# Designs tried in a protein design chat: VH-VL binders against Sulfurtransferase Alvin_2599 (rhd_2599). Part 7

Target 1, 107 residues: Sulfurtransferase Alvin_2599 (rhd_2599), of Allochromatium vinosum (d3rpb9)
Amino acid sequence: MVNEIDSESLSQRLADTEDVLLVDIRTPAEIAQGMIPDALQLPMHLIPIRMSEIPKDRDVVIYCRSGARSYQACAYLMQQGYGRVLNLRGGIIAWARHGLPIVAPEG

## First folded at step 1 (VH-VL)

Design r12 (framework fv_romlusevimab)
Fold by ESMFold2-Fast, scan of step 1:
Structure r12 (fold): chain C 107 residues (1-107), chain A 122 residues (1-122), chain B 108 residues (1-108)
Amino acid sequence: as target 1 above (107 residues)
Amino acid sequence: QVQLVQSGSELKKPGASVKVSCKASGYTFTDYAMNWVRQAPGQGLEWMGWINTNTGNPTYAQGFTGRFVFSLDTSVSTASLQISSLKAEDTAVYYCARDFSEYGSGWYFDLWGQGTTVTVSS
Amino acid sequence: SYVLTQPPSVSVAPGKTARITCGGNNIGSYSVHWYQQKPGQAPVLVIYYDSDRPSGIPERFSGSNSGNTATLTISGVEAGDEADYYCQVWDTSSDHVVFGGGTKLTVL
């Protein structure tokens, strides 16, 4: 039902300069501690209101802390007609454990 | 103070139209969806649909298409419900309710307007 | 469309425990929210996501959800708890918010 991608596969797609939008659905306090570079900041509770900011014509990888919240977000978005959303399995925790880049949010 | 304040009660004849307003204050209006819920006299709560306060796009539940229109005036943080060609069965209390969904997968309403009574009688 | 079934009324003596059920096919896979409505007033959220309490709601209010039945439990019932109680889910199959029919809690 919900398509998933792991950290190493996602990092390879980004290295290949594929057109992928990353969406961080964590709380603002969590995002302030660090995020995956270039991710759109869209806290989970705002998804029903701001989902129009998510494109339907490119792959969109949704992530949270561990992958649980973002799995739910992907299921919701798929029901709303967003067929190209993928959950980042393991979230930003798995991303960090693989030694992948984390940056401070841009102003 | 975080609140939703609705317009006053209305008494209308069949065939007339009515516009119920819901003014938000104390929070960022566009950060929360606005829902409309109806309650006929002595009956339960019935969900009518919602409007996306960021895009202005309305979604209507089955049975509330056509005569019912959800709209926004974001400059004054107000959502409105207009009912045209009023029928006796439209007699109800109409509530606006703010949607707070931390998980994005289940909609629940943490803040409600006080309700607007619309009475349709000949 | 998805249907939530509540008993129309429940009676309980002051200080005892009231249990209000909400029946739905496989409701345990849904997130259930509960509202309290007193006469002439707007509904108030008392439980969300099956068992979470909003700030300001007494610990006497608790919820559970499993299988085909969700339950709102009010322990140490007070006269001020007399109200109509509604359960609610978001039905993923129809993309609709669904309310139960409501239960009138009488404290006597």
Scores: ipSAE 0.006, ipTM 0.602, lowest interface PAE 11.3, mean pLDDT 87

Design r13 (framework fv_romlusevimab)
Fold by ESMFold2-Fast, scan of step 1:
Structure r13 (fold): chain C 107 residues (1-107), chain A 121 residues (1-121), chain B 108 residues (1-108)
Amino acid sequence: as target 1 above (107 residues)
Amino acid sequence: QVQLVQSGSELKKPGASVKVSCKASGYTFTSYYMNWVRQAPGQGLEWMGWINTNTGEPTYAQGFTGRFVFSLDTSVSTASLQISSLKAEDTAVYYCARELYSGSYWEFDYWGQGTTVTVSS
Amino acid sequence: SYVLTQPPSVSVAPGKTARITCGGNNIGSKSVHWYQQKPGQAPVLVIYDDSDRPSGIPERFSGSNSGNTATLTISGVEAGDEADYYCQVWDSSSDHPVFGGGTKLTVL
């Protein structure tokens, strides 16, 4: 039920300038150590309150540290009518291990 | 302060089983991966695998599939390594090591003191 | 699988500079971490991400990484620096950490 994307596939989609929203659902302390560029910061516990910020008409890739929490977040969002959410398999751990860009949060 | 405290040394006969524990304190246990690293007498560091402390999902390096089992007890912030059907070749110091994300790649920032497992007839 | 090569031993006089190398194909594109292991003790992280020092590690420890060689440099070597030193990278293709074979530093 939950669709997944790996780091290499996501990196290719971003390089092709596809309209994809990245959502980082980790804690603020985790995000402070580094995040995927341009991700929306939306800690997991706030999803029920802030889910209206997630579009339904384009692909949204949800990620966390390893992919476990974001898998559950995707399942929850699908139950709430968000049919275009994808889990980043392996999370930011796999992303970093592939040598892909990590940035400090803006602000 | 972050600490990883391992169980004491073990002397076992071939064919026995052993369980090595690694108790974590001073941080949120489920926010970091726990790795296991082996060091045979006079040899270098050999990575055995890691366990996702949030999900309980283990990953084993090739060569450590079958007789080796990683497990968790999150209620006491403890990771464990069980070795079944012990062989003389399993004689080594076994370390647990925490994997910390530092803005780039994961490094092992804190290590347990090591548990010596000796397999001797 | 990816292989890291270290010299088995390096000797240095007190107060001089020790250089420990870690060879790997295109290692300059990877993040290299270094561990110090004294006899009978657990390894201690002394350099991470090529050249960064954890809190508590003296400034005389430094690292570099380019091309096919990463280097751990210890200036003003002290007797207490005598240890085995291991380099480590993450191999993205196998999704595994890879350790070098270790270098025994003797202060004589």
Scores: ipSAE 0.006, ipTM 0.589, lowest interface PAE 11.2, mean pLDDT 86

Design r14 (framework fv_romlusevimab)
Fold by ESMFold2-Fast, scan of step 1:
Structure r14 (fold): chain C 107 residues (1-107), chain A 121 residues (1-121), chain B 108 residues (1-108)
Amino acid sequence: as target 1 above (107 residues)
Amino acid sequence: QVQLVQSGSELKKPGASVKVSCKASGYTFTSYDMNWVRQAPGQGLEWMGWINTNTGNPTYAQGFTGRFVFSLDTSVSTASLQISSLKAEDTAVYYCARDQYDYWSGPFDYWGQGTTVTVSS
Amino acid sequence: SYVLTQPPSVSVAPGKTARITCGGNNIGSKSVHWYQQKPGQAPVLVIYYDSDRPSGIPERFSGSNSGNTATLTISGVEAGDEADYYCQVWDSYSDHVVFGGGTKLTVL
C-alpha cells in the first residue's frame, strides 16, 4: 500500500521541518518547464540504477506530473526496502494549482 | 490559427476496432497536453483521460482502461484514440481537447469538432 | 469519486439574467471552468479559473465560486445563448477531470 501526501500537507512540512527529500521523477523535458524547489531530479527509468541516492532514514516524497507514475515508483521502491517513500497526490499539477512555489531548474 | 481537426464518422459492428485521429495545427504540439472526452447520445461530457504530448505517456480515467489506447505521432502533430472490442455502449461523439498550460494544467481551450462512432449490429 | 451537480434545465426570458449552478463538496477550493455547447457543435470555453473570460467571450458572461457552489451568470440573455452549459474541475486527489451533468438553458 503506497502512502500519499497532498500538496498543502507537504508545503507545511517543508516550512516546518526541512528534513524531507523531494524527488522529481519526470523526464528532463518536463522538468525543464519547472519543478518544485530543491527536488532531486531522478527520471523514473533511472530509479533502478540510482535508488541508492534515496535515503531510508528520512521521509522522501516522490512526485511526477499527476501522481500516477510516482505512485508506481513508490510501490517499486517499497518492494526494494524503502519504507519511508510517499507519493505526492496530484503531482506537480496539484502543487501549482494550490499556488505553491515552482522554479526553473538551475543547471 | 489554433485548430484541432478530427477524422470522419465511423459505423462499426460489435467486436470491431476503430481509430479516431486528432490533428493539431497553429501551435507547438508538445507544449500542451491532449485530452479525450466522449458524449453518448443525449448525454453529458465524460472525461476519458489525457496524454502527455511531450513524453507520450497516457493517463486513463476509471472505466477507460484496457480497450482504450491513446497514442501520438509528434512528427505530424496528431493524437489518436483506438477503441478495441467495440460495444454498443461505446456509441458516442469523441472529442479531443487541448489543455491550456497554466503551470502544466488548465481548462480545455480548444476542441476538435468531434468524431461520431456508432456501434450497431 | 468527486461529483458535480447541475440543474438539468434553466429557463430565462430575453434580456434577463440566467444563473447556472454547479454544486460540489468544497468546490470553492477548486478552479472551475465552464463550457457552452450548441447542438451538433463542440463545446466552447466561456469561463475559466472561476471568473476569467477567454478573448471573444462577451462581458455578459461571468463566474463565481465559493463554498459548495460555483455559478455561471449570463446577463442580458440573448436567443443565441441557448445551449447546454457544463462546469468542470480537476480533482487533485484522484487526478481526474470531472464534468457536471450539464444544464440546458432555454431562452423563451
Scores: ipSAE 0.000, ipTM 0.565, lowest interface PAE 13.9, mean pLDDT 86

Design r15 (framework fv_romlusevimab)
Fold by ESMFold2-Fast, scan of step 1:
Structure r15 (fold): chain C 107 residues (1-107), chain A 120 residues (1-120), chain B 108 residues (1-108)
Amino acid sequence: as target 1 above (107 residues)
Amino acid sequence: QVQLVQSGSELKKPGASVKVSCKASGYTFTSYAMNWVRQAPGQGLEWMGWINTYTGEPTYAQGFTGRFVFSLDTSVSTASLQISSLKAEDTAVYYCARSYDSEFWYFDLWGQGTTVTVSS
Amino acid sequence: SYVLTQPPSVSVAPGKTARITCGGNNIGSKSVHWYQQKPGQAPVLVIYDDSDRPSGIPERFSGSNSGNTATLTISGVEAGDEADYYCQVWDTSSDHVVFGGGTKLTVL
């Protein structure tokens, strides 16, 4: 059972300065084209190795290009005991279509 | 060298079981869903369902529950389809196909197909 | 269940334009993908997301999708284009992949 959040709701939570971690699970080549500000860059294939970087005590929104890969990632993380992961429905495509901020990644 | 390579053709009697394998190479296996598509002789394409390569969770289309089982061995980047209690109507070419990551699923990479013939 | 309707066959002379239709209720609100299947071979994706072409697919292949009809257009048809063509959508309401019945394209 994967919980999901849409772009408008996520944008409002971020505007309200809520403690939410964004995780971008796309490839480095995709991230180079732009990402949601302040997202942790964690390519999907590295999640089993680096999932300790994901907190369990706050909401974590996982996103990819369209929401399909990140839905799979959220299901996996929930199976591993991460109860507060949310999939960004529609991914960065929907985020951009709503006119929400996209930034170049640092370094 | 992105490819899906399937196991060889099978000739079986009614009531037997068959296992078709699909080995992926050239990409990260767990980043994409694996789908199974069937094509009976002279017929069109029928989607059977998919398996989430990250979690191992299968989802079956209507009509493909019970006798059909999707499984994975991620250590060798291989997806498998098992059909039990084979019937004549299971005679078909079985394809594995990768779903590309988009809001609307499509299959950009296909296995070559495995012919399963069920005859007495 | 959602249903996609294709004509069973289309004939075209070499060098002319073939149009293969895919009918579905409000299909213009969905993304349509097209596959080419030659005898004894696996299907090959020729158009995705209504009108985008994969690498290696010639510009002669184009797609459109509006209202209740999606169309695969092949201009300047060649003998090598002779194949079965299938349209496909992901039906979000049922979370199911739906294929059309296929259209056999004959070049003379």
Scores: ipSAE 0.007, ipTM 0.621, lowest interface PAE 9.1, mean pLDDT 87

Design r16 (framework fv_romlusevimab)
Fold by ESMFold2-Fast, scan of step 1:
Structure r16 (fold): chain C 107 residues (1-107), chain A 121 residues (1-121), chain B 108 residues (1-108)
Amino acid sequence: as target 1 above (107 residues)
Amino acid sequence: QVQLVQSGSELKKPGASVKVSCKASGYTFTNYAMNWVRQAPGQGLEWMGWINTYTGNPTYAQGFTGRFVFSLDTSVSTASLQISSLKAEDTAVYYCARTDYEYLWGAFDIWGQGTTVTVSS
Amino acid sequence: SYVLTQPPSVSVAPGKTARITCGGNNIGSESVHWYQQKPGQAPVLVIYYDSDRPSGIPERFSGSNSGNTATLTISGVEAGDEADYYCQVWDSSSDHYVFGGGTKLTVL
């Protein structure tokens, strides 16, 4: 019941300048190696503490390495009342496979 | 156990073709790009290019754009390098090495054992 | 094309510290990986992303990267560390990996 989006669909939404927040829930060490541009950095273990930073009034695409951790994160957030979260199917691996941009995190 | 196992050594004459294979095991093949690296006798490591294991799209480094072909058989988790019209200068050890797609700037964490290709008359 | 410069050879006495440099224009803004290669063997990743160690690599191996120079440091050098060492970066401008020319570490 977790809603999912694939890399191609997400790329199109971003190209169409839709108001979508990306959330990277990987570890800080993983994020330091590269992330999807403009993603909010929110390591999975901090979600229960920092979930108030996730808006409820816009679509929020949550991603991890392969989509497994972020699927669980989406299920948890939905149980906490966040109805507009989507899992990026295949994670940043699928994103990179499609040749989509990855950047170093800002400071 | 994560490993890359390459085909055995080849001795070829100039003008022949050779196909070097690299079989992956212990991980999801399409989650990692496959790189090819050449090392001529007594020389350093030279990156030849990589192949996207999900799309099948190859990228070749300068100097490897003509006679070199990267290919995949994802059903058996195998990447292959074919060299046509072999020249003496192709004599080298050829390595395959994986890179994690999560990080396009990633290191080559697992390497094949290498395949020696000798081109001589 | 991006060029990485390594000294061809470095000699060090057992138990001392070896430093192998990798020079590149503004290399401190790139992620540097280091490989060890012994005769007749495939390269082994010893440092990735400037300073991280893979599991199984001794604490004696460390890395740094700033300005125009990345450095692989091996403290308490042992005879078994004698090998060729290669630095590597991804050149984002060309979408290509680049290796340094390699450094032969001799433990004398």
Scores: ipSAE 0.005, ipTM 0.621, lowest interface PAE 10.4, mean pLDDT 88

Design t01 (framework fv_retifanlimab)
Fold by ESMFold2-Fast, scan of step 1:
Structure t01 (fold): chain C 107 residues (1-107), chain A 120 residues (1-120), chain B 111 residues (1-111)
Amino acid sequence: as target 1 above (107 residues)
Amino acid sequence: QVQLVQSGAEVKKPGASVKVSCKASGYTFTSYWMNWVRQAPGQGLEWIGVINPSDSETWLDQKFKDRVTITVDKSTSTAYMELSSLRSEDTAVYYCARDYEGSSYWFDYWGQGTLVTVSS
Amino acid sequence: EIVLTQSPATLSLSPGERATLSCRASQSVDYYGTSYMNWFQQKPGQPPKLLIHDASNRATGVPSRFSGSGSGTDFTLTISSLEPEDFAVYFCQQSYSTPYTFGGGTKVEIK
């Protein structure tokens, strides 16, 4: 079963917790329009190749545009032994609608 | 089985607005994004924008952002593109095109096109 | 915006011949192992039809005579042996960044 977190809860955890990694699995075209600050950019199709970049010892919140693709990514990662992944329900759309920070990618 | 059916041809005066519809069938409407693309007679293709039908978020080309509104009606599985302040250079065939949401976005199905003619 | 330049503008060939169409991007459309370049076919009075997505993947129902190749800024669409129905205009399109952009098209016409 995939665990989920909403934008408000994630925002509070980021204020309280130092060890949350955000992973943006959207396409490069989507990321170019804006991303959540400090997110690791890891397009969905590269997860099987680059999943070793995802830590297993801290909470990892995976997001996409709406939460649908990232739900599937979380399910896949859990099958691969990543027990601390969470899906951001509503994706970056819900994040933006709550007035939370979005930045241009730095690379 | 997947089909996008657009509204019929329109003739408008300069300064008017036009609203083109695109009715989807044969798939779950909210699972795919809907793009709008136009083509002036004898010219190339120009992307206007895209909408996510699940929550109505839109991304528009900056050229059109002040004149275009893209909307959806989930109850009828229909997308709309409204273009205001029409000029003669807006004369074109307007297409809707379905966008596959995944690792990359590609336009796999297109509507038949709607000719919009702007003339005085 | 990313500018796509297609060449030649017109390609005059006979049925059975090989067609090679080029598309050049003003900057790389590659990102972590994927090239975000697509190809479309358009016949008079019809909407564009997807042929190739992500540089080299044939769309469902597209004949094997169509193939795509390339990476970075240089892409090619190849039709190994032209059939009568292949005489059409072909457009490349990048999905790397918005606004999505199209090339000017290459018209493949009967000699």
Scores: ipSAE 0.006, ipTM 0.586, lowest interface PAE 11.1, mean pLDDT 87

Design t02 (framework fv_retifanlimab)
Fold by ESMFold2-Fast, scan of step 1:
Structure t02 (fold): chain C 107 residues (1-107), chain A 120 residues (1-120), chain B 111 residues (1-111)
Amino acid sequence: as target 1 above (107 residues)
Amino acid sequence: QVQLVQSGAEVKKPGASVKVSCKASGYTFTDYYMNWVRQAPGQGLEWIGVINPSGGSTWLDQKFKDRVTITVDKSTSTAYMELSSLRSEDTAVYYCAREGYYDWSGFDYWGQGTLVTVSS
Amino acid sequence: EIVLTQSPATLSLSPGERATLSCRASQSVSYSGDSYMNWFQQKPGQPPKLLIHDASNRATGVPSRFSGSGSGTDFTLTISSLEPEDFAVYFCQQYDSWPLTFGGGTKVEIK
């Protein structure tokens, strides 16, 4: 029920300057250790309150540490009417293992 | 320091409802999930459900969905679990447990438990 | 739901011995290198206490004699040398999917 994208495919879409929003649903402590550049920080437990920050008119890639929690987040958002959410398969771990950029959150 | 304090033991008749409270202190109540778990005497643990105290969203095990309501009162940092249509099989110790928001990996703090006895 | 089967139901051992506890899941609780399995210790009259999270990470304050291992469907909790305070019931718990589920428990008792 949930569409997924892998790290290489996502990296290619970003390199092609496609209009994709990244959403990091990990804890603030995890995000402080590093995140994918330009991701919206939206911890999982705040999704029901802050989901209005997620656009419906563009592709939104939701990620967590490994992809399991973000899969559940995508399923929930799809039930709430967000039809353009995708799970980042393998999460930020797979992203890092592919040598893709990770940055400290900007102040 | 983090503390979860639950309401006292309850004795109920079959068909009644029970409402157990869990008062949190020592942390920001709305930053952590609150889970409810029960344990029948001498038996294993059974997950009932969870609430996000910030928005009030709940997720329940299907076997409890028609009988359980989980709520919070943010002004008093208290979570509640109400179980209706009580049966003798509902006799158990009911626990609240805080879910650390670090990757949902574990219930890091538990209440002391509330014994609910259902008897005729 | 994911069913967790713990074995044996009871381990009768002496202080200083190694304890090995098994937990088997009805389907994989691992995804992309991570395993969503926790272990809890429970003593009579007390709530459960988190010992191991994410299959192999000790919770804060847990002695090094406790270790967790495994992936997919098969998980193990090992206590390298039992201390008197370690005689308790141990539960595995998966958080790969809702509903969250617990194993039936393994009682580690003094023989």
Scores: ipSAE 0.007, ipTM 0.575, lowest interface PAE 9.5, mean pLDDT 86

Design t03 (framework fv_retifanlimab)
Fold by ESMFold2-Fast, scan of step 1:
Structure t03 (fold): chain C 107 residues (1-107), chain A 120 residues (1-120), chain B 111 residues (1-111)
Amino acid sequence: as target 1 above (107 residues)
Amino acid sequence: QVQLVQSGAEVKKPGASVKVSCKASGYTFTSYYMNWVRQAPGQGLEWIGVINPSGGETWLDQKFKDRVTITVDKSTSTAYMELSSLRSEDTAVYYCARDLYSYGEWFDPWGQGTLVTVSS
Amino acid sequence: EIVLTQSPATLSLSPGERATLSCRASQSVDSYGYSYMNWFQQKPGQPPKLLIHGASNRATGVPSRFSGSGSGTDFTLTISSLEPEDFAVYFCQQSYEVPYTFGGGTKVEIK
């Protein structure tokens, strides 16, 4: 069962300066349009190769455009032994609709 | 201004090792991956490997797995590629190249290249 | 590993002519609507320079006469009207998966 978190709850955790890693699994083209601040960029198709970059001792919130791809990514990672992954319900669409910060990728 | 500056040309004997450096400036070093690519004289481009400077994770082409080590020094924003057990066919220009995951741009910029000549 | 085949190996043209360069991948380099195919230009004694990323996006400072197209396994680089500085070797490169691979190159030379 994939654990999920909504935009309001995630925003509150980040405001409380909790140790949470954000992972954006969208394509580079989607990320270039805007991302949640400080997110690790890890396109979905690279997860099986790069999952060693995902810590097991921290909460990791994985997001995509709408929450569908990231739900599948979380399910896969949980089966690979990553017990602290959470899906951002509604993705960056819901995040933006709540007026929450979106930034250009760091250069 | 984003720049990658590589170390100077090297001449090595067969069996020796070479360590090429790539000093980055003008961006957040740990936010982008660093690739290594070589080009033998008159030939095409051959990918060697990539490193995530933040965590130190590396991925290498199987051809180089047993002879290449890629490392970084975060304090100096420098990436290194060390190739051991050199053979004459390792004679090539070696390039570092930044991987622009965050902008959807790949392999930009490139270092100026380091010529490594292996001869007895 | 993904094999990239470029054709032709050499393209002999005059300034002002259109150049069309092909790159074919042994498997699809697409994921979720994005094509992980890039194009580079290389002049003698210089490192490669990024021209096109993600099949069709021009890199910063690249003239509009350069355009990329294609998806899946078939990709094209077009130079609409060759300038003297465009005579160079062009390489396609896939960033879909490791090991990243390059095509053999197409040399665009003056006729």
Scores: ipSAE 0.059, ipTM 0.714, lowest interface PAE 6.0, mean pLDDT 89

Design t04 (framework fv_retifanlimab)
Fold by ESMFold2-Fast, scan of step 1:
Formats: structure tokens, C-alpha cells, sequence
Structure t04 (fold): chain C 107 residues (1-107), chain A 119 residues (1-119), chain B 111 residues (1-111)
């Protein structure tokens, strides 16, 4: 069962300065159009070869455009032993719908 | 055949509550979000809120948050919208409409439920 | 909330004519390379029917005479040649920001 977190709850946890890693699994072209501040960029197709970059000792919120791809990514990571991954419900679209901060990627 | 079938018309007194049902068929109920929209006679459309049937997560327009509850029964593929503390201005046709995770196109709508609030 | 203004309120035309309907948003409804705008058709006694989603994509079964265009704050629904069944009320709807909002509608009526 994949655990999900909504945009308002995530925004509150970040405002409270909780130790949460955000992971954006969209394509580089999608990320170039805007991302959640401080997210790790890890395109979905690279997860099997880069999953060691995801910590197991802190909460990790995975997101994509709408939440569909990241739900599947979370399910896959849980099968690989990553017990602290959460899907951002509704993805970056829901994040934007709530008026929450979006930034251009650095570099 | 994908369809949403709503409960029948209701007549309520001011101060009462009304609960409208929306039964889904022809698709995976938990794969689409369910929206509620109302339309007063001869007026425009007002979005009320949405529910994710997979876990009952609900998002409501602030003006309805204190009076509306949206729920689902996955075993019967039915969504419900309950509106409390009814007043005459709540007289409207209430619609359910599904939307997808990939985009929020309200592609399938219920036939509507007329709720009349009168003394 | 985002306010959607539709114009004109009423458009009186004859079959075969082109209809152009406008929807203006109080702030941009476009981001991430997409425009979060839908168009609906409504006939008396019926629920709204989806015509266009994401500003320019026709819904399944919608005739090619219907087209949507625009981005940012300015959107247009065009019916290239009106058929008798096209005389109805048309609503735009944004889903870029909560709460979702609808325009006031444009009634396309027979002249």
C-alpha cells in the first residue's frame, strides 16, 4: 500500500523545517518548466540505477506531474526495501493549484 | 458503458440536511476522482469539491467547507455529497462528475439531482 | 479565486455561420507548458457535456467543427459552421487553481 501526502500537509512539514527529501521523477524537459524548491531531480527511468541516492532513514516524497507515475515509482521502491517513500497526491499540478512555490531549476 | 446515476429529487426545509448519491458503473471506481458541482435554476455552475475514492481524501471549496461532507462507498461504487444547514439559496441541481489523474477533464457527468429548499 | 468572464453573453447567429466565443481569466491559467481550461456545452434539462479539454483538445466524439485555442488569460472556442444542434449555452472552466471556477456562459441562439 503506497502512503500518500497531500500538498497542504507537505507544505506544512517543509514550513516546520522537517527533514524531508523531495524527489522529482519527471523528464528533464518537464522539470525545466518548473519544480518544487530543493527537489532532487531523478527521472523515473533512472530509478533502478540511481535508487541508492534515496535515503532509507528519512521521509522521501516522490512526485511527478499528476501523481500517477510517482505512485508506481513508490510501489517499486517499497518492493526494493525503501520503507519511507511517500507519493505526493496529485503531483506538482496539485501543488501549483494550491498556489505553492514553484522555481526554475538551477543550472 | 460508463455512466453516473444520481438519486432522485429532494425537497427540504431550511435548516435540514440533504445527502445526494452518485452511483458509478462501467469503469474502475477508484481510478478517477469524483467532483461535485451545483447549478441554481437559470444560473451558472459552482464547483463544490472533489474526492479521491481510493482513500477518501477530500478537497472542498472554502465557502462549502463548514457544511459539506463528501464520502464514498467502494463496495457499491457510490459517491455521496451531504450538505447541512440548508437555506433557500442552496436550491439547485447538484451534479457529480468524474475527473482523471492525468487531467481534470469532467468527461462523464451524472444526470443531476434537483434539491429544493423551501418552507 | 480566478474569475472567468465570457463574452458575449448572447450570440445570435444562423445555421452555417461561424461562432467565436471568448473566455478571459483574471489571472493566467497556463503553467508547465499546459493551459488548464475546459469548454462545456449545455442544453436545457441536461448536464454539461465536455467539448474541449486542456484548451485545445477535442473530447471523444466531439465533431471537428469545434476547436479551442488560447493560453494565459485569453481563450476562444470556435464553431466553424453552426449546425442546428449547436444552439446551446457554452461554459468555460479553469482547473489551474483551487477552487475550480466556471465562466458565466455564452448562449448561442438562432437569429
Amino acid sequence: as target 1 above (107 residues)
Amino acid sequence: QVQLVQSGAEVKKPGASVKVSCKASGYSFTSYWMNWVRQAPGQGLEWIGVIDPSDSYTWLDQKFKDRVTITVDKSTSTAYMELSSLRSEDTAVYYCARSGYEYDAFDIWGQGTLVTVSS
Amino acid sequence: EIVLTQSPATLSLSPGERATLSCRASQSVSYFGESYMNWFQQKPGQPPKLLIHDASNRATGVPSRFSGSGSGTDFTLTISSLEPEDFAVYFCQQYSSYPYTFGGGTKVEIK
Scores: ipSAE 0.304, ipTM 0.803, lowest interface PAE 3.6, mean pLDDT 90

